# Designs tried in a protein design chat: VH-VL binders against ABC transporter G family member 3 (ABCG3). Part 6

Target 1, 243 residues: ABC transporter G family member 3 (ABCG3), of Arabidopsis thaliana (Mouse-ear cress) (q9zuu9r114to356)
Amino acid sequence: IAWKDLTVTMKGKRKYSDKVVKSSNGYAFPGTMTVIMGPAKSGKSTLLRALAGRLPPSAKMYGEVFVNGSKSHMPYGSYGFVERETQLIGSLTVREFLYYSALLQLPGFLFQKRSVVEDAIQAMSLSDYANKLIGGHCYMKGLRSGERRRVSIARELVMRPHILFIDEPLYHLDSVSALLMMVTLKKLASMGCTLVFTIYQSSTEVFGLFDRICLLSNGNTLFFGETLACLQHFSNAGFPCPI
Short names: E, the ipSAE of ESMFold2; O, the ipSAE of OpenDDE; V2, 0.75 times the mean of E and O plus 0.25 times the DockQ between their complexes.

## First folded at step 1 (VH-VL)

Design g03 (framework fv_gatralimab; at its last look DockQ between E and O 0.03; V2 from the best seeds 0.00; counts 0 for: pae E 14.6 > 2, placed apart)
Fold by ESMFold2-Fast, scan of step 1:
Structure g03 (fold): chain C 243 residues (1-243), chain A 125 residues (1-125), chain B 111 residues (1-111)
Amino acid sequence: as target 1 above (243 residues)
Amino acid sequence: EVQLVESGGGLVQPGGSLRLSCAASGFTFSDYYMNWVRQAPGKGLEWVGQIRNKANSYTTHYAESVKGRFTISRDDSKNSLYLQMNSLKTEDTAVYYCTRDSYDFWSGPEYFDYWGQGTTVTVSS
Amino acid sequence: DIVMTQTPLSLSVTPGQPASISCKSSQSLVYSDGNTYLNWVLQKPGQSPQRLIYKVSNRDSGVPDRFSGSGSGTDFTLKISRVEAEDVGVYYCMQATQFPTFGQGTKLEIK
């Protein structure tokens, strides 16, 4: 995927200019992790939604998005998008939830649907949790935030997307759960998934897992390129990379 | 490097039973989906069935023509695949091939990337 | 079951000339994930079958560039740009969108 001169404007909320994206250029390679990073109000979630075709009706987008070297419409469902906050069904086990999601979303034989569910469980490191209740308001025992977050991502994986957009995969996770999540996503990328996600800020250990970084501030791109190039860029300028 | 070697074929009377084996080497057998495909004399290829890996609970699927009569199983500790054939019919006469699926998580099973040499089953009176 | 129909059923080609095999499916082979699971398999005389192409146009490792696959939906083609003696055999198209089914086979012979 690649984008050129991508600009996003928002109507009716002019005083929230921090959600404006200005002339963004970039690309993400198959099988890599590209992260959109920046402080609050940098426009990172708006850029992510623009790339995924998930902008609200009040937004206008200018510029071009390309897939496989050509300007193309992606069929609905050919990519996955994971919201910052997702609602799960607490009365179901992880496997049941993913299987019902597959039954509702995919045509084809039942054996294929079970296969994609098991693949998603393994990809998200959920094997030990597959038969446990997700949990919720009425249940005393259930999954913790880290496991729930991995289940929400696994739900999108049952459609076998080639590109997966994730809004804040580390949202509300402790440091250990965040590291496990990032290691899991790195393995997912190595299996052929193109990952594009947003992060407010990261530890140095997590930062080292990224292939490509887009640094945003108030809608403007401070840097776009490889992780090592980012470190070199700021080192040459006499400042540490803003990680 | 990758090798699949079938055995157990032979002559059997209609209504009889036979068990085929396939010995795998050169790859991590337990990670792969395995299939049986057959070819009747002078005819084309016909898929018989599939068995998935442990991660997919060893689920099995069969062609309509053999459903209820054939059973696929595997022993990952011995790198072996099996086809138990019961209630054999003259129409089951064929060369039986053991074959492996390459598996890409994103695209699912990519059928039949490697094939064995085959073993001949003749069902005749 | 999805029915696969190949044409021609046999063809004879002088070495160095191109060859083309058509494959039609009784229904679309586009799966819900957007992929088209149409493969080509070759069986050389006295040998086991071998996969040449998967998902319409992807060559397996070791398959020469002279082989190319194309098509969409229900109509697919396998082309050999310059046929060589080693290309003799029976070519099968197959679908893997549902339970695998094969075409009747196309026998390629050198003239």
Scores: ipSAE 0.000, ipTM 0.426, lowest interface PAE 13.6, mean pLDDT 80
Fold by OpenDDE, look of step 2:
Structure g03 (fold): chain C 243 residues (1-243), chain A 125 residues (1-125), chain B 111 residues (1-111)
Amino acid sequence: as target 1 above (243 residues)
Amino acid sequence: EVQLVESGGGLVQPGGSLRLSCAASGFTFSDYYMNWVRQAPGKGLEWVGQIRNKANSYTTHYAESVKGRFTISRDDSKNSLYLQMNSLKTEDTAVYYCTRDSYDFWSGPEYFDYWGQGTTVTVSS
Amino acid sequence: DIVMTQTPLSLSVTPGQPASISCKSSQSLVYSDGNTYLNWVLQKPGQSPQRLIYKVSNRDSGVPDRFSGSGSGTDFTLKISRVEAEDVGVYYCMQATQFPTFGQGTKLEIK
C-alpha cells in the first residue's frame, strides 16, 4: 500500500483548519509493520482510516492511495480494520466468538471455517484462551485487556486479510502486554500480512520492532521512513526523536 | 461413490519436474480439503501437503521435505487436484496418493477418509 | 513434528486369535477443540491405504466390528478381536492434531 499527497478535511474538527491530515506520503511493504505515531489529535487515526477507505461521510480525502500499484478500493475481505474500541460478546468463548464472526463473514458451512478460526486463534496467541469466556462489563470473570485486544484482531484475521489496519493496538495495555502484542503482530507480519497501525507512544523495545514509522503532528508528517532512520533524522537536525 | 484417480506419474531425472493430477468424483469436491501423501518403495506413509477449500482461501501447507519444490493447486470447476513437483530428488521416488479429508459439519475436517489408487513417480539417473 | 511410534513392527497371528498394536505419540494428540485426532490406516498387499479408525475409536463405514481403537492423550491401541486372512497388511497409526504424521507401520501376517 502507498499513499501520495494525502489530505483529509473534516469540517468543524479544528479551529484553525479543516485539514486533519496534510499532504501525507508513505508506503507499507508486504509482510511488514508500519506504524503511524503521533500525539492526540495528530491525525493518525484519520490517516489510518483514509488508507483503509473508512473515512466518515463528512470527511473529504484528496490525494491518492495505491494498493498493489493500482488506484483501487480494497475489496471486502482483502483487508481488516480493528477499531480502538471494539465490542466483544462477553457471553461467548473466544473460539465461539470467532466462529460466530466466521459464520457471518465467510460463505460455506461451519466445518469449512474450522481451520481459519483455529489459525486465527494461534496467530494471535490465544490458544490458551480459546475456551475461555471473553467476559467483560457484566462478566466479572473475563479476559484481560491484552487478550481482549488480541481477540478483536483475531476476529479480523478470520477473513485472512492481506492488509490489517489496527487503530491503537496498545491502547490501555501494560508494558508486558504491549510487548507481547507487538511480538505477536511481528510474527503475523512475517507470515505475509501487511500491518499498518497507530500508536501514541511506545517503549524503546517496542519501537525497535517496527519496520517503518510515520510520525504525525498536527496533521503534518514530520518523518516517514525506516525506524532506525527516524532517530538519525532528528539527531541530525539537533532535536530529540519525539517518540 | 467417492473416487479419486491419480495420474501423471512416470520416470524423471534428478532435477526434473513432474505434474501429478487427481480427478475427483462422487462428492462436492469444492467443499473439501485435499492432500497428497506419498510412499517410498518398501517404506511407510509420508504426508506431502494440503490445500484447503475456497472458503479458506485455498491455503496450502507442505511438509518440510518438499517445501519450496512442490506446489499444490486445485481447480474446483474440473474437480481436480494437482501436485507440481520441481527440482525432484531420488528420495522423492514414491507412489503418490491423493486423499480427501472427511466431512464433519461441526468439528471440521478429518484426514484421509478416501484414498486414490496412487501414481508412481520414479526419480532416477 | 509429532513423532508416532508403533509397537510391534511386525506381528504374526494365527487365524481366529486376537491382535493388538500400540501407538504412542511424542506429545498429546488432544486438540484445542477437545478432539483427539488419531487415525488407523490399513494398507493391504498391493492396495492403497484405507482408513479404518478415526478419532481414536470411530470405525469407518464397512470396517468390521472386530476392529476397535482405544486410548487417550499419547497412548493408543488398535485391537483385532479375531484376525482373519483378509486382515493381512501394514497398519499405520497417524495423528492429525497437527499436520499429519504416521507411525512406522506394523506388518500383520498370518501364521
Scores: ipSAE 0.031, ipTM 0.534, lowest interface PAE 4.5, mean pLDDT 90
Fold by ESMFold2, look of step 2:
Structure g03 (fold): chain C 243 residues (1-243), chain A 125 residues (1-125), chain B 111 residues (1-111)
Amino acid sequence: as target 1 above (243 residues)
Amino acid sequence: EVQLVESGGGLVQPGGSLRLSCAASGFTFSDYYMNWVRQAPGKGLEWVGQIRNKANSYTTHYAESVKGRFTISRDDSKNSLYLQMNSLKTEDTAVYYCTRDSYDFWSGPEYFDYWGQGTTVTVSS
Amino acid sequence: DIVMTQTPLSLSVTPGQPASISCKSSQSLVYSDGNTYLNWVLQKPGQSPQRLIYKVSNRDSGVPDRFSGSGSGTDFTLKISRVEAEDVGVYYCMQATQFPTFGQGTKLEIK
């Protein structure tokens, strides 16, 4: 996937700028992790949604998005999008939730649906939780935030997406859960899934796992390139590393 | 190296029974779907049936021509696939091959990637 | 059941010349996941079958690049750019989009 001169405007209130993303350029290689990083209101979630074709009606996109060199919309089922906060069904086990998601989304042979569910469980390191009730604010305590986050990603994996967009995969995770999530996502990318996700901030250890970084500030792209190039770029300019 | 070796073929009378075995090696047998495919003398190939892996509850499927008469089973501890053939008919005369299906999460299923050498079953009065 | 029809059923080819085998299905072989489960299988004289091509155009490991598969929907073709003596045998197309079925086979001989 690539984007060129991508600008997104939103219907603003009286005193704020309409432009949320300003002439952004970038790309993601197959099987890599590309991270859109920046502080709150930097435009990172808006850029993510623009790339996925998931902008709200109040937003307009200008510029071009290319998939495999073509100015084409991604086919249904070829990509997944994981919202920052996802509604799960707490009265179901992890396996049940994923199975019923597959049943609604994937026609065909019954046994292929079970295989896809088990693969998603393994890919997101959910084997120990597969028969556990999800639970949530509507029911008794269930899975912790890290486990719930991995279930929401696993649901999108059931569709076997080539590209997975994730809005803040580390949101509300403690440092141990955040590291597990990033290691899991790195492994997922190495298996062939192209990952594009947003992140508010990163520890130095987690930062080393990213392949490419798109740094945003106030809608502007401050840097786009490989992780090592990001470190060299800011070191060469005499700034502390922004991460 | 993946190897599939069939055994148990022979001469039987119509209405008789025979049990075929397929010994697998060179891969984690319990992760894979397995099939039986047959070839009547001088004829083409015909799928007989499939058994899925443990993750898919060992579910079986059969061609209509053998449904109710043939039973596919497996023993993952012995890396072995079986075909129990009952109520044999002369049209069941064929070379029987075991074959493997693979399933890759990213590329999806891939069918009949490896074939055995075959074992001959002759059903004759 | 999906019927697979091959043409020709037999062909005789001078070594070094191209060969082409057609396979037609009675309905589309495109599965809901976007894949087309059309394989080509070769059975050399006295040997068991061996897969050559899977999912229309992907060559198996060890298959020479003179073999190529193409097609979509219901119409598929196996081409051999330069036939060699070792290519003799019976070529089957087959589908696994539903319960598997095979074509009648195409016997390739060297003149």
Scores: ipSAE 0.000, ipTM 0.444, lowest interface PAE 14.6, mean pLDDT 80
ESMFold2 (binder alone), look of step 2: mean pLDDT 90; pTM 0.909

Design g04 (framework fv_gatralimab)
Fold by ESMFold2-Fast, scan of step 1:
Structure g04 (fold): chain C 243 residues (1-243), chain A 124 residues (1-124), chain B 111 residues (1-111)
Amino acid sequence: as target 1 above (243 residues)
Amino acid sequence: EVQLVESGGGLVQPGGSLRLSCAASGFTFSDHYMNWVRQAPGKGLEWVGQIRNKANSYTTHYAESVKGRFTISRDDSKNSLYLQMNSLKTEDTAVYYCARVPDYGDYEWYFDLWGQGTTVTVSS
Amino acid sequence: DIVMTQTPLSLSVTPGQPASISCKSSQSLVYSDGNTYLNWVLQKPGQSPQRLIYKVSNRDSGVPDRFSGSGSGTDFTLKISRVEAEDVGVYYCMQGTHLYTFGQGTKLEIK
């Protein structure tokens, strides 16, 4: 996926259009993790949604998005999008939840649907949790935030998307859970999936796992390129990379 | 854990001044819009004011009842939010909470984290 | 300023019974981006306020599904399908469309 001169506007309090994302240029490749990083209100979530075709009706998008060399013509089911806050069914086990999603969304034989569910469970390191209740309702003990986020991603993986957009995969995760999540996502990318996601916070160790980074501030792109090139870019200018 | 802790409350005479602090921990404080909300004894919640992040030039907004008397500031290097209260009136007696606006959704306007509160009593 | 008006101001229910709280705004809460920034906040006795529902109908993480929010424009409702003892507290509606204002609060008590 690639984009050129992408600008997104939203209406502001003064009855004028605010430019939330300003002339963004970038790309993401299969087998890689491309990260959009920036402070609050920098436009990172808006850019992610624009690339995934999930902007609200009040937003206007200018510029071009290309998939496999063609303008933004992506058939339904070829990409997945994981919201930061995902509704899960607490009374179901992880396996049951994923299986029901497969039954509703996939054509084909029951044996094949069981297979894709097991593949998704394994891909997201959920084997030890597969028969555990999701929980999270009143008195119900259930999965912790890290496991819940992996379940949300696994649901999208059942559709076997080629591009996966994730809004804040590390949100509210401790350092150990965040590292586990990033290792899991890096392995997923190595299997041919194109990953594009937003990051609120990153440790030095986690930062080193990224293939490309897009740094945003007030809708403006401060940098876009490979992680190592980001460090060199700011170093050559006499400033450290602002992470 | 992600937490906000207020301090600096106390007893002050009408016309006096007081400075409240809010210490943030467990998250990147500098990315968030921060707010002060108060609650008078036995009354409801009242928004006091907001300060935006560096990306939005630290702009401030205030409730009409405190405009000109209260000043919100922040020190991102110390992960701290402040409320300077001048020309205090008896009706400013309240528990003061600091509250965070989430840094996601680009167009989200609600409070996802609240502190424990600090009590200010304005009385002679 | 946008004025938020809640009814009733107090409500007593027996455990397991439903409860409903109304919130009306003096002007439309639809922001220029098309979203409606009406939120519900709960303050349990002796505790700090906590987020309950945001943008009309979205439950915060960990909030039981017995809580639901609905409404549009200027008229909003918070419903609890079956009240539990732990639901005791004061419920506030809050608008974030133009700065911030709260309703007066509705005190929910168990009979």
Scores: ipSAE 0.000, ipTM 0.408, lowest interface PAE 17.9, mean pLDDT 79

Design g05 (framework fv_gatralimab)
Fold by ESMFold2-Fast, scan of step 1:
Structure g05 (fold): chain C 243 residues (1-243), chain A 126 residues (1-126), chain B 111 residues (1-111)
Amino acid sequence: as target 1 above (243 residues)
Amino acid sequence: EVQLVESGGGLVQPGGSLRLSCAASGFTFSDYYMNWVRQAPGKGLEWVGQIRNKANSYTTHYAESVKGRFTISRDDSKNSLYLQMNSLKTEDTAVYYCARGDYSSGWEGYYGMDVWGQGTTVTVSS
Amino acid sequence: DIVMTQTPLSLSVTPGQPASISCKSSQSLVYSDGNTYLNWVLQKPGQSPQRLIYKVSNRDSGVPDRFSGSGSGTDFTLKISRVEAEDVGVYYCMQGTYWPTFGQGTKLEIK
């Protein structure tokens, strides 16, 4: 996926249109992890949604997005998108939820769908939670937000997408679980999945797993390129890379 | 009736150790992240640290001022939270509060502390 | 650490008069989902802290409607429309967008 001169405007609360993403240029290679990083209100979630074709109706997008050489057209069935917040079915167990998702969306025999569900459960470290109710509402006990993030990603993984967009995959994960999550995502990328996701901040260990980084601040791109080049760019300017 | 009750406070000499307990009742303790917050005499509130639930591997995080000296643990079977304080300094003199992480009001589960205990006083003095 | 700065440090109010407390954060508290995890906590004399407001403007159960929160980004305000004697105490703003930090507190006294 590649984008050129991508600008996104959003209707502001005080009756104005604000440029949330300003003339962004970038690309994500097949089988790599590209991370959009920046503080709150940097535009990172908006850029992610623009690339995935999931901007709200109030947003206006300018510029071009290319997928496999096609302008503004995502191949059918080849991408997934994981929201930061997802409405899961709290009355179902993790396995049941993923299985029903597979039944509705995947072709093939029952045993193939079960194997895909089990693979997704293993990939997202959900084995100990597979038979637990998702819950998470005032009348239903269940998974905390960290496990919900893993279930949401696992749901998209059962479709085996070529491109996976994830809004804040590390949200509410402890440092060890975050590293495990990133190692898992890196393995998915190595198997041909293109990953594009947003992160507020990362540890040194996690940062080292990224192939490319897009640093945003107030809608402006501070840097886009390979992770090592980011470190060199800021070092050559007399400052360390702001990870 | 949701309730948190701290105990274990007292007088201890600098360099000493003390263990605080917090007993929870009226809610499913095992589902919640738990926090310790302290207040030095005449001063404001200061977050000490957090322990997550079993689903997040009981991971702990600490304020820099106590890191390496304090350890938070929990026993879900007893609905109890603990704070082990080692190498105590006079600056650790405070009322220590047990506080429940906000889960019920938000999808993401950690935005604030909605239930607070009565506090237990720790005095570090020779 | 995110630094939370409150003004004023103290105020004295005649019963029935309004009161306003300001809170400023060193960084934006807006999360990528558009939510702002800013809380207001009250500690009455000799009592434990109690939360009054979460996510900038939402009142906790049992909190009187005379309390209201507002603000965005880095600037927040707690307003009490008509101060009652029972409102005496120290008010703290607290952010939950990052690891928890509290303002230094504002002492509200009856004149």
Scores: ipSAE 0.000, ipTM 0.395, lowest interface PAE 20.0, mean pLDDT 78

Design g06 (framework fv_gatralimab)
Fold by ESMFold2-Fast, scan of step 1:
Formats: sequence, structure tokens, C-alpha cells
Structure g06 (fold): chain C 243 residues (1-243), chain A 125 residues (1-125), chain B 111 residues (1-111)
Amino acid sequence: as target 1 above (243 residues)
Amino acid sequence: EVQLVESGGGLVQPGGSLRLSCAASGFTFSDHYMNWVRQAPGKGLEWVGQIRNKANSYTTHYAESVKGRFTISRDDSKNSLYLQMNSLKTEDTAVYYCTTDEYYDILTGSAFDIWGQGTTVTVSS
Amino acid sequence: DIVMTQTPLSLSVTPGQPASISCKSSQSLVYSDGNTYLNWVLQKPGQSPQRLIYKVSNRDSGVPDRFSGSGSGTDFTLKISRVEAEDVGVYYCMQGTHWYTFGQGTKLEIK
């Protein structure tokens, strides 16, 4: 996916629309992790939604977004989107939840749907949790924040998307759970999935796992490129790269 | 304004019974696991037991020192938690606190985040 | 049961000086999800307990940044960089990895 001179405006309380994303340029390659990073109100979630075609009807988008070299809409199931806060059904096991999601969303035979569910469980390292209850029915060995976040991503993987957009995959995770999540996502990218996601900030260890970074502040792009180039850019200017 | 208020404490003789209540306000009581914690005079904190929410079938767990003598229950319609204490011993003399448990919360590790003021139980004579 | 041991049991500090409290568990507190369920609780004289720190190093809302928690496995430390008069009380470490047990408590007093 690539975008050129992308600007997003939202209706404010004034007569004039507020620019939330200002002339953004970037791209994400197949099999890589591209991160949109910035503080609250930087426009990172809005940019992510613009790329995924999930802007609210009150928003206006200017510029160009290209998928597979075309402005055409993505075919059903070609991309997935994971919200920052996802609702899971606590009374179901991980396998049951994913299976019922597949029954509601996928065409085809029952054996095919069971196969894709097992693939999603493996991809997100959920094998040990497949028969455990989700959410509010937890015992001391029940699912915690990291496992719950992996289940929400696995739900989208059932559709076998080529591009996966994730809004804040590290939201409310401690440093160890965040690192494990990033390692899991890095493996997923290496299997051919294009990952684009937002992060408020990251540790040095997590930062090193990113292929590309788009750094936003108040709707403006401060940097776009490879992670090593980001370090070089700010070092040459006499400042450390904002992590 | 989140609040827990305990009541029902008092003086009771060894072998007697007493029922404590805890009234909750300012949060969604029915979603929370609830704990009882006690503190003997001049001593440290000791966990007494836990009751889970409706989604977990109101299951209860107790510290070994009170198992078989104490029973925890709740009434979500009244936002109330209860501790029924039977066969009381002098060693049960303590201030009893009710406290919340959010260990399944997305932030995790939030056990004992909200505490009541406590109610005093004295087992003597 | 997991036994929690605190040292020292009592500590007297001049205002503005640092304080450090150690907590050791009889078993590793690392849960199967990779998290360590070690909390620090403060009880001020005549008041109910209040939680200061959860999961080793996370400060509760409203807790001053002079309080910090650290550690791993079985060894944990609570540090106060500059002790103030309002910090007087008994500090407890507690584990939530296998039900709940508390340390004996450390009484912090001002010199």
C-alpha cells in the first residue's frame, strides 16, 4: 500500500473543517511492519483509518491511496482492521469464538472454516489457550490482556487478509507482554502479511523490530522511512530520535 | 465517588456467630470480584477469601484458617457483599475490610485497589 | 503457600533522605502469562490500606513519582527517593500469583 499527499479533514464546531492529517506521504511493503507513531491527537489513528477506508462519513480525504497499484476498493477479506478496544465474548473458548466468527463471516464448507481457525490459532501463538474461556469467565489461569489482544488479532486473521491494520496493538500491555506481542507480529509479517499499526511510544527493544516508521505530530509528518534512517536523521540534526 | 462501607462488627463470645455487610457505590459492583481482608490488633494484613461475579457462577475461595467456618455471599441487586462468620475463635479478632479485585481487568494486577474503612470484630471472654 | 518476607521490619528516615524496602518471595512470582503479580500497599496510621504500586513497577494514579518499584522473580524493592512526613505508615508487599499473601510489613518513621 502507498499514499501520496494524503490530507484528512474533520468537521469542527466552527464553519471550517479542521485538518487532522496534513499532506502525508508513505508506503508499506508486503511482509513488513510499518509503524505510525506519535502522541495523542497527532492524527495517527485517523491516518490508519484513512488507509483502511474506515473514515466516518463526516470526514473528507484528499490525495491518493494506492493498493496493488490501483485506487480501487479492496476485495472482501483482502484486509483486516483491529480496533484499539475490542469486544470479546467471555463465555466462549478461544476456539469457539474464532469458529463462530468464521461461520458468520466466511463463505464455503465447514471443514474449510475449521482449517482457517486452526491456522489463526497457530499464527498468534494461542495453541495453549485454544480451549480456555475468554474474558469475564476467567479463573486464575484465564486469559489476560496480552492473550485477549492476540485473540482479537486472530479473529481478523481468519479472513486471511494480505494487509492487517492494527490500532494500538500494545495498548494497556506491560513491557514484557508488549515485547512478546511484537515478536508474534514480526513472525506474522515474515509469513507474508503486510502490517500497518499505530503506537504512542515504544521501548528501544521494540523500536528495533520495526521496518519503517511514520512519525506524526499535530497532523504533520516529522519523518517517514526506515528505522535506522530515523536515528540518522535526528542524530544529524543534533537531537535524539523521539522514541 | 467510589466507596465501600462495612458494618456488622461487634463483641462476640468464642463459639458465637456474626454477619458482616459491605455496601458498594460509585462503580459497577456486579462486574467485580470481591475480597475480605482482616488485620488483627497490632498485626499485618491477612487475606480471608474471595467471591467471583455472576459470569463465574459466584464461586468462592477461602484462606485455610477460615475454611469451613466462614461463608462469603453477595447480592448484586443491593450492591452488597456479606461475610457469615461461624464458630468464632479469639484468633478471629480483627478489623475486617472489604476490597475489590480487578485481576481480569485489561491492566491486570489490580487486586485490592479499592478498600472500605473496616469494621471491628472482637471475640473475647 | 507463597511466603513473603520483608526487610527491614522498621525504618527511621530523616525528611528528604531516601528509603528502601526489600521483599522476597518463597517462590517465583512470574505467572504463566509472563506477568509478575507483586503489589505494594501502604497503611497510614489510623487509616485503611491503599495500593501504591501494581505489577512490580506501575504506580497507581495519584501516587508521587518519588515512589518506585523494581525487581524480578523472587526479589523486589520499593524505593522512596525523598521521604516526606506524609509517607509515615506501614508498607506491605503482596503477591497475587497464587491467591494472596502479604509480607509482615515495614514501619516507616520520621527521625
Scores: ipSAE 0.000, ipTM 0.381, lowest interface PAE 21.9, mean pLDDT 78

